# Designs tried in a protein design chat: VHH binders against Meiotic recombination protein W68 (mei-W68). Part 8

Target 1, 331 residues: Meiotic recombination protein W68 (mei-W68), of Drosophila melanogaster (Fruit fly) (q7kpa5)
Amino acid sequence: MDEFSENIERIALELLSNLVHGNATLSVPRNSSGNVISEYRRVSYNNRGSRHSFCVLIYMLSRVHRLQVRGGSFTVRGLYYDNPLLVRSQSRIAEARLDVCRMLRTSPLSLGILAASKGLVAGDLRLLMTNGDVLDSSLYGGPLTLPTDPEKIDRIETLAEFVLIVEKESVFESLLSRNVFGTFERRFILITGKGYPDCCTRRIVHRLTEENQLAAYILVDADPFGVEIMLVYRHGSKSMSFSSQGLTTPALRWIGLHPSEIPALGTGAVALVAGDNKKINDLLARHDLEPGVRQELRMLQDVQLKAEIESVIDFLTDDYIPNKINRNLFL

## First folded at step 1 (VHH)

Design u08 (framework vhh_7uia_1)
Fold by ESMFold2-Fast, scan of step 1:
Structure u08 (fold): chain B 331 residues (1-331), chain A 120 residues (1-120)
Amino acid sequence: as target 1 above (331 residues)
Amino acid sequence: QLQLVETGGGLVKPGGSLRLSCVVSGFTFSDYYMAWVRQAPGKELEWVSSISSSGSTIYYEDSVKGRFTISTDNAKNTLYLQMSSLKPEDTAVYYCATDEDYVWGSYEYWGQGTQVTVSS
């Protein structure tokens, strides 16, 4: 029996015990720092405002328990279409998914809840799948889309010394077109999550640093969303910090583009918009920021200018990236 | 309540064009990334394109780049996908999805989807 099956059964027994006293309530942990759960949101059949959410949460727990016992996976869409009259909308399943992950203190991947995979990888990498297939992203195999279920990767083989993550697919493509693998002396793996990384991309980066002992570097736009993308790879999502196990890379090195470098870019800089300022304030409210990252966010806030990686694209492969890595210029 | 409703699918010949629409209710684009995700019958989900809440950051899957254009009309809370030079391999159910900044970058499927069939 998987531990999550036992945990769900324990939750069910507690609920049944409470039902004898007329109390049909489930407790969902709220997000907290340091993986300590100090606050709970209560969802109750006895409360008309949360009754439907209670029913959908029970439904989700039941489906997760079934997967843990039988094996397999499902999507949020699939759960909705299995019982649309009970669920009423896909958004209710998505909410229940997050609540179950919070209650069980684990990721959707660990529970077999799958999402579309959009991550790309290139360079010296071979993924040996549990079904015997081999996916090869080396120069001869070409770029790969990352698999939807990274737990079906049996072993990762590489002679690479590091992983370089780039925020944008356009930067990923530009580096490949400029023969980046022929330019660097060291072997490496190039990855992009195409913006915010999905769980599959984050899981593979985590496995590369833990199982293959690779250093990891990231290059993002000098704007608050780029900083948040880096923080998602490094620390996980803010809303589910206590369930980030296996999806974080704490040793991730942020090589750029740094907000402090914007004044040197001249006309490549653009004024911040309202959404940028809101995001800076949200990020500065975090308790898990490294001092250097906080300083860069304050620089962004003070100068009110942002810049894209494309501002340094013409010297990215020959100067910017090698100098950042070789001179240890990271945060 | 957050709700997304996709429309605009249909049957087209290779080389044709279609415009998909997704009407959003219950939230504003200022708080979320919006995305198009597709699934061919019996195949895995495939991310197609995403756009940030500000509209300043846009991403495309390599196979649709240069052929598809994602856009928003914030006044109408509507997400669009303009598809051109359609190929048989574009045949799929297309879903409109939203992802909050603090979710782990996976997209949630909010509507029933709209069928696109590219066939001669």
Scores: ipSAE 0.000, ipTM 0.346, lowest interface PAE 10.7, mean pLDDT 79

Design u09 (framework vhh_7uia_1)
Fold by ESMFold2-Fast, scan of step 1:
Structure u09 (fold): chain B 331 residues (1-331), chain A 122 residues (1-122)
Amino acid sequence: as target 1 above (331 residues)
Amino acid sequence: QLQLVETGGGLVKPGGSLRLSCVVSGFTFSHYAMAWVRQAPGKELEWVSSIDYSGGSTYYEDSVKGRFTISTDNAKNTLYLQMSSLKPEDTAVYYCARDSPELLEYYGMDVWGQGTQVTVSS
């Protein structure tokens, strides 16, 4: 029996023991730093506000237990369409998935809970799958959607020197339309997570840096959400802080767009809104920020302007990216 | 800017037909599953239909199977819901929604239109 099936059975026995006293409650850790759980939230059938979440959480635990005992995997979309009347929306399944991962202190990938990756890859990369399939994102194969289960990648073959991550699909597409691989001398892999990266995208970036020993660079918008996206790739997300599980890239190099560059952009800069200032304050309260990152966040706060990658798009390939990498202008 | 704009609602008699359209902007819609969700007066949101981004697979709530057809025009970045054999119980505000359950930091139907009213009465 898998280790997680035993943990789920322990949770079930504790729940059943409490049910004989009229108490139908599950305790879910909200956040943790590795093994330290800082707070818990109660999900109870007895509470109208959490009753539906309780039912969906039990449903998810039962499906995870079945998977651990019988083997296989399932997708979040498939799980919703198996029982939409109980679940009511796919967001409830996604919430329950995170809660189960917090309770079991592991990643969705470790539990066999798969979601189709929204991540895209292009460039000098071949993924050799365990079933013998080969996925090739080189010029001849074209851009690929990242595989749903990165653990089914037997090995990664590349002659690339580095990975370049871009925040937005629009930037990814713009670079390809400007023949980035034909105008940039060095071989590289281009990836986008389309904003905040999913676990599959983070896992593949991690494998490229650890197994293939590639340098990794990231280009995000010069705003607090862009900084947070970079921190998710580098250090992991707050919602999954208990999990390192091969999803972080601590050596990730932030090449831009840096807030300190905004004053030179003229009409490309726009004023911060209230939500931006709240996010800056939340990020600055972190104790794990590198000094250079903190300085750039202070620059956002002081200047009160933000800018998109598109502000430098016309010289990204020929000037901006090469200068940042070759001159080690990263944070 | 992410935006969904629904059109095509109106008053129709039982047994009639309507085609709802949803024009999306600000994202590549062929990379996302799209859904139609409705809310009848005084009732909760009800999922109606979805179309998958990858395989073009379509899914329907049992009460609308055989009567409604979901489709896309990727060149126009437009989602459609063709409704036929309409019944009074189909009376609702119909919403177009982007379905992104794969995102751990973003949940379920994360981008919604403003809705279009469909009224089926004689």
Scores: ipSAE 0.000, ipTM 0.199, lowest interface PAE 12.1, mean pLDDT 78

Design u10 (framework vhh_7uia_1)
Fold by ESMFold2-Fast, scan of step 1:
Structure u10 (fold): chain B 331 residues (1-331), chain A 120 residues (1-120)
Amino acid sequence: as target 1 above (331 residues)
Amino acid sequence: QLQLVETGGGLVKPGGSLRLSCVVSGFTFRDYAMAWVRQAPGKELEWVSSISGSGGRTYYEDSVKGRFTISTDNAKNTLYLQMSSLKPEDTAVYYCAKSRGYSGYDLDYWGQGTQVTVSS
C-alpha cells in the first residue's frame, strides 16, 4: 500500500537524473538471494535491442503507480488494448509484468495487473468468491480454470483429503478420461499448472494446504525439469526468491515419477540431452535440496535416462498413484 | 452382501495345468482391482497376481511369471487364474480378493479359498 508508488517515483527520478547525461536506462535484477541482488540486466532506450522493453517497462511502471494511488486493477489483455502501438503484443506486457515484479521486489499478485491463470482444477472443490459467486469443479462437467485473482476467493470448501498435482495437462485429461475420481475411495482435488505453475496456481495450492489442511501430492516427469517444477511448488522460484510469501507448499509430497524407478517401470525411457545435464548440475548446486531429492538427481545423472509420465499412463490410475498415496511412498 | 466363491482347485501332476475361477457378487470388476493370493502349508499369505479394475494391467509374482495368467470375464462376473507348468512349490490354498480401489495393494474382501495340490 503506497510502498510501490514511492519506489516507482524513486525509479522515475533516477531515470530523469540519468537523462541529463543522455542515458535512458533501467536496471532489472537477473538474480537475487533473499534481499541480495547479485546481477542486473540493463534495459535502455539508447540500445535498439532493448528499446522496446524499456518503453513497455515505463508504461507498466506508470500503470502500477496509478493503481497504488487510485486503486483498482488492470488485465494484461486490457493494458495491451489500451496502447497496442506501443506494446505490440500481450506477451510484452506479460514479460514487463515480471520485470516490474523483480524491480519492485514483489509478486505479480501484488501489482494489481491480472493475467488469466493457466491452472486447471477438477474434483471436490468449491471456491466461494468475495462477490458472492461460487465456482464448483464437482458440479460442472469438465475442469474449471483457476481464478485470475486468488485473493478474491473468500473461502475454499472441500471434503477432499488431499490435492494431487500433475505436471502436464495431457496427464490431467488422461486421468479424468480414466475416471480417476471413481477409482479412489478417498475424495481428492486434481490440479495442473500446465508445466511451471503461475502464481495463481501456487497460491491456491498453498491455501488448500494451510486453510483446508489438505495433504498435497505431486506427480512430475522423471527428468530434471519435472524435479524443478516440484521444487517451484515446494520452495518457490529461485529467480524470484523475494516473492514466496503465501506461494510455497513446503510439505508437498513428491510421489513420482522418481528417476530411480525408471528401469522398473518398463519401456519409454530415453537418453538425457545436454540441456537435461545442465539443469541437473544447476539443481545439484542448490543448498535447499532434501537428501532424497538430491539422490534422485544423482541417479538421473548417473543412469542418463529420463521418462515422461505418459510412458506409464496405462497403469497410473489403477496402480501407481493409489499405491504411492495410500502407502505414503514419497520424497 | 459381497461374495467371492473360488472353484477349480484339485490334484494335478507337476507340469500340469489348472484354471481357478472366482465368481463375484455384490460389486463390479470395473470399480476394483482383483488379486489372487495363496497360502502354502505353514507359510504366510503370498500375493500371486493382480488385475486392475479396468482389466488393462496385470501383475505377477516373479516365480509365476510366464506360467500363470490372470483375467476377468465381466459378462460372467468371474475372475480367472490360468495356471500352467505347475510345480510342487505351487501347492497352496488359493484365495481371490477384492481391493478397496484399483490399486490391488489394499485387499479388503476375500473368498473362502480353493486347495491346489501339485504332486505326483
Scores: ipSAE 0.000, ipTM 0.123, lowest interface PAE 17.7, mean pLDDT 81

Design u11 (framework vhh_7uia_1)
Fold by ESMFold2-Fast, scan of step 1:
Structure u11 (fold): chain B 331 residues (1-331), chain A 124 residues (1-124)
Amino acid sequence: as target 1 above (331 residues)
Amino acid sequence: QLQLVETGGGLVKPGGSLRLSCVVSGFTFSSYAMAWVRQAPGKELEWVSSISDSGDYTYYEDSVKGRFTISTDNAKNTLYLQMSSLKPEDTAVYYCARDQYEGSGSYYNEEDYWGQGTQVTVSS
């Protein structure tokens, strides 16, 4: 409840000290490397160009402080409509949200300021909500849309041994149509974030591994964006300038599709485009890559071919996934 | 400078159809994944659909699958949501949103720019 209140109050005191010297300025980190902040952006009331950004940032800090004290959550839209004359547009709230995350070194979800959830879950899972509702994804085998506010989940009940995350909804649906839960002897939970995962999906995966002690596996396309999706689940989103604690799964096991497997597939591989090569270079510049992941990215760069999960779809459920899990073939 | 303008909302009877449009300006449309998000009166924001920057990957919330289709027209800098078999529960303000990741082959659902919204009312 008070986790960020003291930090916000410290920032307020620093601002008041600066005001004594005629300087209404806040410093916002841009990027960091292993908790070292490399650059700052200054936002000042005394500067016409940053005045509104300063005011919206103060507004956001005050709202985050209130949520830390009393609990609850706001949406980006709700904060805009609560004070549209000050804020001017929803994009200003989104910008201030990220700035506060960088200043407090935390995630958007931890601030209680939410975006809509798109994640799906199926399999052996029961979510006991704070309002007494029970959401059960094992009922009738149909998928459940993940709750927009994971903090409204009081308790997670499951007899599953692991979580399997798949990048695309089409793969998620394919596995269900192939009776994937009947193929494995072990109980498990199937999740998809439908591409890059939102904070709600990442929070639930984190809770399943930390609170329910489940192993976590992920299956993504063999391309640089698939690798980045895996890294988002494992290490957090694009900026290193804020903490993703409570949203990361460092022990996440990348079972495929691995770039090193592309030559063996025979068909289904396609040439990289300019955007792919740019993304590979951006990822290789990271300092937090495991050696095996870096090796796979260099393989993409050297071979200049990518492949989708659909390249192994015909034997995905019966051969590929079971062999990867049972033989510990992950990175 | 960035602007998203939604149009096409209105009153429609159950079982009817509407096409929502979102005209964007101030950024390279084909470089970003785009989303439709809705909010019914007194309810939380609900993600409806997303399309990747390439247009090759589309994603839908379960309650709208088979009824809604998301698409883009890069020449017109416009995002569409074709809605069919509309239900009273689809009544909401619909927002167009831009994803934060430039050059992504998939969407991230961390929207950084939103439009003002367009009201869709499905009469009982």
Scores: ipSAE 0.005, ipTM 0.300, lowest interface PAE 10.8, mean pLDDT 78

Design z01 (framework vhh_4orz_3)
Fold by ESMFold2-Fast, scan of step 1:
Structure z01 (fold): chain B 331 residues (1-331), chain A 120 residues (1-120)
Amino acid sequence: as target 1 above (331 residues)
Amino acid sequence: EVQLVESGGGLVQAGGSLRLFCAASGFTFSDYAMAWLRQAPGKRREWVALIYSGGDTDYADSVKDRFTISRDNAKNTVSLQMNSLKPEDTAIYFCARDLYDYGDEYFDYWGQGTQVTVSS
């Protein structure tokens, strides 16, 4: 019996056990790290507030089971349209998809329930799909949204030397409007995950570094959330650590903004708030931090100032990024 | 820029009630699940309540049947009604946006949080 089927059986037995005690209840893991589950969310048919969640989770589990038996895939949109009275919104299917992933300890990409990627790509990249389609983000094709199913990419073709990831769509657009591809002599691929990256964006970055042997650089805000975004690309999601296979880029190079650079920005820096300090403490508790990253987090904590990429936007394309890459100024 | 501002905390006697508010700005509020988290002195952060974009709710076992989360999409607010408060509910409460759509749950915090103190 595979792990997936074992987990479905465990959930069914748990539900039956709960029914014997008068409750139709499911447990959804939350705040887990590695194989340790420290917290569960309980959803029950007998509870008005969680009844709908219970019904949607049962619906999703039944669809996942059918995919294991028959093969194929469903889309988030398709599952909503198949039963809109039960589901009420596409957002609820997307949320239930992630809950089921946690319950079954599998990635969204492995579940067979697909959602459109929010990731954007531009530059010298051609994705040759298994159906014969070619997606081209070069000057002829323009910026592309990443494909819904990265496993349907048969081959990645590029003459690029590196990938540059930027945290924000606004920075991605700014670089394109400033002719970033004409500013660098070296060919490269520009990607944004629009904040925290989805699994599709992480998978494609992983494939570019492993299969195409590209260097990867990332530019994030100089705040604890920007550092965490970088760590998600590099080491994977802490809440979904069981799904890290093929979704991490350990050699990712963090070029900025570095917290150590904040004092030089003057009025571009702003004070940390309580939520920032909480996140810094959470990140410093990690065991997978490189020494340089830990030192930068300590700098945030000691100086109590943060800054956005926009603080260097006026010289970003012509000075900051080229200097960081060409001089190997990364962590 | 995304901002979440908490209010409504205070000192209350055991068995009492408080209502917390969170004002959100800088994003399409109706598209996101919203959560309340808390951190008690000497303890790690814990999730308390979540309201999905579609209006469904979930609660931690420790607060189930005592707390009610709600949202007002027209006003970009999320609220937490806390009833039958216990000394163990003493914590700083944070409002968070839940990034559910992307294969990872990440909560964004802004502001100071709001302190809730329950005396015996």
Scores: ipSAE 0.011, ipTM 0.337, lowest interface PAE 9.2, mean pLDDT 81

Design z02 (framework vhh_4orz_3)
Fold by ESMFold2-Fast, scan of step 1:
Structure z02 (fold): chain B 331 residues (1-331), chain A 119 residues (1-119)
Amino acid sequence: as target 1 above (331 residues)
Amino acid sequence: EVQLVESGGGLVQAGGSLRLFCAASGFTFSSYDMAWLRQAPGKRREWVALITSGGSTDYADSVKDRFTISRDNAKNTVSLQMNSLKPEDTAIYFCAADEGYSSGWYEYWGQGTQVTVSS
């Protein structure tokens, strides 16, 4: 797509104009929170400390521009091996990719610079790829890692009524080992992002709710980081708040584990630490919180206890999840 | 006073698993990108995994699908779960932190923890 060609060309023209006066500097916006975009990190060829970052950033902008004009994609690994002397490590490509995302206010998926997804999927799902390949995560195909480029999915086929997202791979594996698909009457798709979801996992969840009109539910730990993970799926990442196009699921239903349930768990509860309280304060400062979510965060703050999903593991498949979904007990 | 302290290294057999931890102090951990890098004897330091302040992750192809990086902002800890270990994974593993926006290089480094994978 030509989505960012004009913006990259504007950046290049500004750079060339400044080069006439001996200034080779690029400005990368810091984490955006509404209109505080005016706070920038400067990278300059004229400064030994930022020279390498400048060169890698120019390299990345050049590759993104090529993809916008000619189409196609690159992998983070491929870009590193294409020019290892310039780049020096894959972490530099990963860093430059994020910097370009911030400069262009978009996601890594939109740049065409791809990294393998850590996301896992199981259940009644078939992904028909643009190249004719079919990825099948049903009982016969087994659990699959999500495709690197979700935009190469031509069609999503499923008889599922909903998607259930679980925060942790351990919970995902536990549900599969307990034959969750055989014990739940309604067909569904099980997904995990293995903690904070990458853009690929978020894109697939978004497509399932928009294109296949599935309801989406999420189960996270009853702690402020679990709440933040849910908010990333629902509203997008704080560090890249501008990069939400096609990556959010506003109708996502938070079924648990709810902080208000912690007092009833007995020995499953653990005291909050200083970092938990800082995160609660950060989350409560948000303006996009639903009232029920805010109330649960205040419950964490008041009770000073947190709990993991494992605290309900013994009755998760047979009681907790069915009751939450069937009785509409979500926030 | 900034500190990054790695732990969890040791001797493990090929095919085994090991979990590394990095405890951070003296800076606002939640606003920093965290990475793991490694260096084998006589070889250049190489990047292994990255987790951004926002939770996005990325991995070197040599460890993809075997290693998982995660962070616990409440405990100021970043961890690396290493599965299906190979002799080639033998190295000193370093924890590193960067604001992402300020330097264009890692600002803070730990001392490293030794991982040895026997055949």
Scores: ipSAE 0.000, ipTM 0.139, lowest interface PAE 18.9, mean pLDDT 80

Design z03 (framework vhh_4orz_3)
Fold by ESMFold2-Fast, scan of step 1:
Structure z03 (fold): chain B 331 residues (1-331), chain A 119 residues (1-119)
Amino acid sequence: as target 1 above (331 residues)
Amino acid sequence: EVQLVESGGGLVQAGGSLRLFCAASGFTFDDYWMAWLRQAPGKRREWVALIDSGGSTDYADSVKDRFTISRDNAKNTVSLQMNSLKPEDTAIYFCATYDFESGYYPDYWGQGTQVTVSS
C-alpha cells in the first residue's frame, strides 16, 4: 500500500514537472526484456496521436485512487460502459489497465480492475459469496467458471481432502466424462486454469490451501511449458510487477507428468524443438528451482523427448493419480 | 494442445520489408493477448510487439514506427508487418500468447521463423 501510494505520488510529480513547462505528459514504462524496464513511452495531451491514451490513463488512475480509498473493484467492461464517449472501446480500457499496471508496478487484481476468469472448477466445493449467493460445483456435469472477483468469496466450504490442478481444459473435460468423482476413493476439487493461470485462478488455489488447509497437486505436460505453468502456480511469474501476496502456493505438489517417466510410459513421446530447448535454458537460469525440478529439466534436456498428459489419460484416475498421492511421488 | 506456428521469414536486403504470420490453434484465440519476440544469435530473447484481445498495441522502441502488429480473430492469426528493415533486426522471431494477469513474460511461444537482413 505504501509503495503503491509512493508510485502514485511519483507519477503526479512527473506530470506536475511537465505541466510547469507547458506539457501535459505521462511516462509509461515499456516491458522490453523479462522483468526489466529499459525504456519509456510518453503520452501527452499536447500530442494528437497520444491525446486519447493520456485521457484514458488519467481516467484509470482516478478509478484506481477511488478503489484504494473506498475499496471494491471495477471490471474492464464496467469501466467502458461508465464512460463510453471518453473511452471509445473496451480494448482502450484493457490497454490503459496494462499501462497503469506498468506505471504502478502491480497486477490487475491488485489494482481492483478485473476481467472474467477463464478458470474452471468441479467437485466438492461451495463458494459462499459476500452478497449471500452460493456457487456449488458438487454436482456431476456442472463445472463452474471461477468468480471474476475472488475477494467477494466470504467463505469456502468443502469436505475435499485435496485440490487437483490440471493444465489443460481437454484433460479437465476428459476426467469429468470418465466420472472421476464417482471412481476416486478420496474426495477432491478439480481445477484448471486453461494453461497459464490468471490471477483469479491462482487466488482461489491459494485460498483453498491457506483457509481450508487442503493439499494441492498439479498435473502438467512433460515439457518445459508444463514445468513453467507449475512454477507460476507455486512461485508466481518472473515479472517485477507481479504481486505474490495471496497468489502463490509454495506447498504445491508436482505429481506429473515427470520427464523421467517418459521412457516407462511408452508411446506418445515426441522430439523437442528449438523453442523447447530455449525455454529449458531459461528455466534452468532461475534461482527458485527445487533440486528435483532442476533434475527433471536436465533430464528433459538430455533425453530430448517430451510427452503430453494424454499419454496416461486411460489409467489416470485408477492408477496414476492414486499412486502419486498415496506414495508421496511428487516434486 | 496450444499450437503456434510462425511463417513468413526469409532473407531480405536492408531497407526492405517482410510480413510474418502466426497461426494459432488449441485455445480461444479471441480471449488471448498475442506477442512477437525475437532472439538474435548469442543474445537473449527480447519483446518486440504486443496486441491485446481488443486490438490495442504496444511496441519496443527499437521497432516503433517500423513494425506493425495486427490480428485476425476470424482466422486465428496474428501478423507482424516489418518495414525499413536493418541488419540489427536479424533474429529468429517467435509468436507467443501473453496474459498480462500472469505477469510480463509470454505464456507460450512457437518454434520461430528466421529473419536475415543483409547489409
Scores: ipSAE 0.000, ipTM 0.280, lowest interface PAE 11.9, mean pLDDT 79

Design z04 (framework vhh_4orz_3)
Fold by ESMFold2-Fast, scan of step 1:
Structure z04 (fold): chain B 331 residues (1-331), chain A 120 residues (1-120)
Amino acid sequence: as target 1 above (331 residues)
Amino acid sequence: EVQLVESGGGLVQAGGSLRLFCAASGFTVSEYYMAWLRQAPGKRREWVALISSGGDTDYADSVKDRFTISRDNAKNTVSLQMNSLKPEDTAIYFCARELWFGELSGFDYWGQGTQVTVSS
C-alpha cells in the first residue's frame, strides 16, 4: 500500500544496487526516537553470521509484498510453519517482523503480519466484525480474548462511559471475582494487555477513546516498569514511535498505583534493584513526560521503594478505583 | 540488583557433553523469556535456545536435538544441556533475559558469559 510503498521501492533499489556491486546487504534500523534513526544493523548474504537473518528478511518482505498485491494477513506462527527449514524458530519470525517494520517505517498491524493478541476484555463491549460476526464481552461466561486482526472490526458498540485498563491478568481476574461491574453505577469496559500491551490491545484502546469518545483510565504497579507500560499506552513505544498513528491514547488517565501514595496507602514496599534504577534513569531522559509523571519517577528514585497493585487488593474494588475515577484523581 | 551468572563451561572433546547453568537474582526466571546465546571468536552473538515464561522451548537449527534448555523455578536457574558437542560449538555462552513490550522484544540483561571449548 501507499503508506509504505515508497519505502519498499527504496529498499528494493538499495538491494539491487548492492547486488550489482557484489553485495547482498540490507540495513536495519535498531534504535529510533520519533523519526530519528540513531543506529543501523547490517545483514548480508555475504557474511555467514548474518546470512540467515538476511534470508528471513527477504522471506518476510516477500510475504509483505504478497499481502499488498492480494490482501489478507499472515500470522507469525503461520509464517514459521509455512517454512520452518528456512526460518528455524518462531522467535526469528518475530524478530524479522520487527526489523521489517523498522525498515518500512510501519506498524505490525499495517504490515499484515499478526501475532495472536494476549489482550482480554470484559464488560459492556460489542465488536461488530466485517464478516458479520459479533463479539460481545458483556455475555455470561467471562472475558473475551481481543481479536488478532483489529482491522476486521467494522465498528465498536458500547454504552460504557469509560475504559479501565489494568496491567496484570491477576488484577483483571481479581476484579471480576469481586464483582467489579456490580460495584460501579456507571457502565465501563475492563481491559488488560497482560503487561506490556500488543498492538491489537493498543489499537482497540485507541479506537474506544477516538471513535466512541470514552475516557480511559489505567492502573499499573508503582514501579518504573508500570510507569513505562502506561507510557506505551499513552505515547507508544520508543522503538516504533514512527508508527504510533492509531496506537496511542494521549488522554489516558493514570489513576495509580502512584509511587507517592505507597506510604499513605499502608502498602508493603520493596527496595528497588539495579534494573529499576536503570529504568528510572532511562525514563527521566524522555522529553515527552507530563510534569506529574516526572515527579512520580523522581519519588521512586528518591525513596528507593516500589509496590505492586496486590498490596492494595483488599480495598481496590470498593474504595481505591471508585475514589480515583469518581473524583478525577489522575496524572 | 538484577544479575545473571553463568557457570559450567570448560574444555571438552568432540562428541562430549556439558551442562551450563544461569543463576538469576533480583527477579524470577519463570516470569520472563530466558535465552542462551553464543559468540564464537571474531563473530557476532547468535541465538541458541529459548524458554518462554510459559515453559515453551525453541532452538536454533544448528543445536536442535543436541541441546536442551530447562529451568528450575525453586532454584531460580536456567540450564542448557549440551550433548554431541562439535568443534563449531566453541564459543562464549551468554544467558540473557528477554522482556516483551507488547509485540516488541529485547534483551535487557546479560550475564558475563562462560567459555566452551570443543576440541577435535
Scores: ipSAE 0.000, ipTM 0.145, lowest interface PAE 17.0, mean pLDDT 80

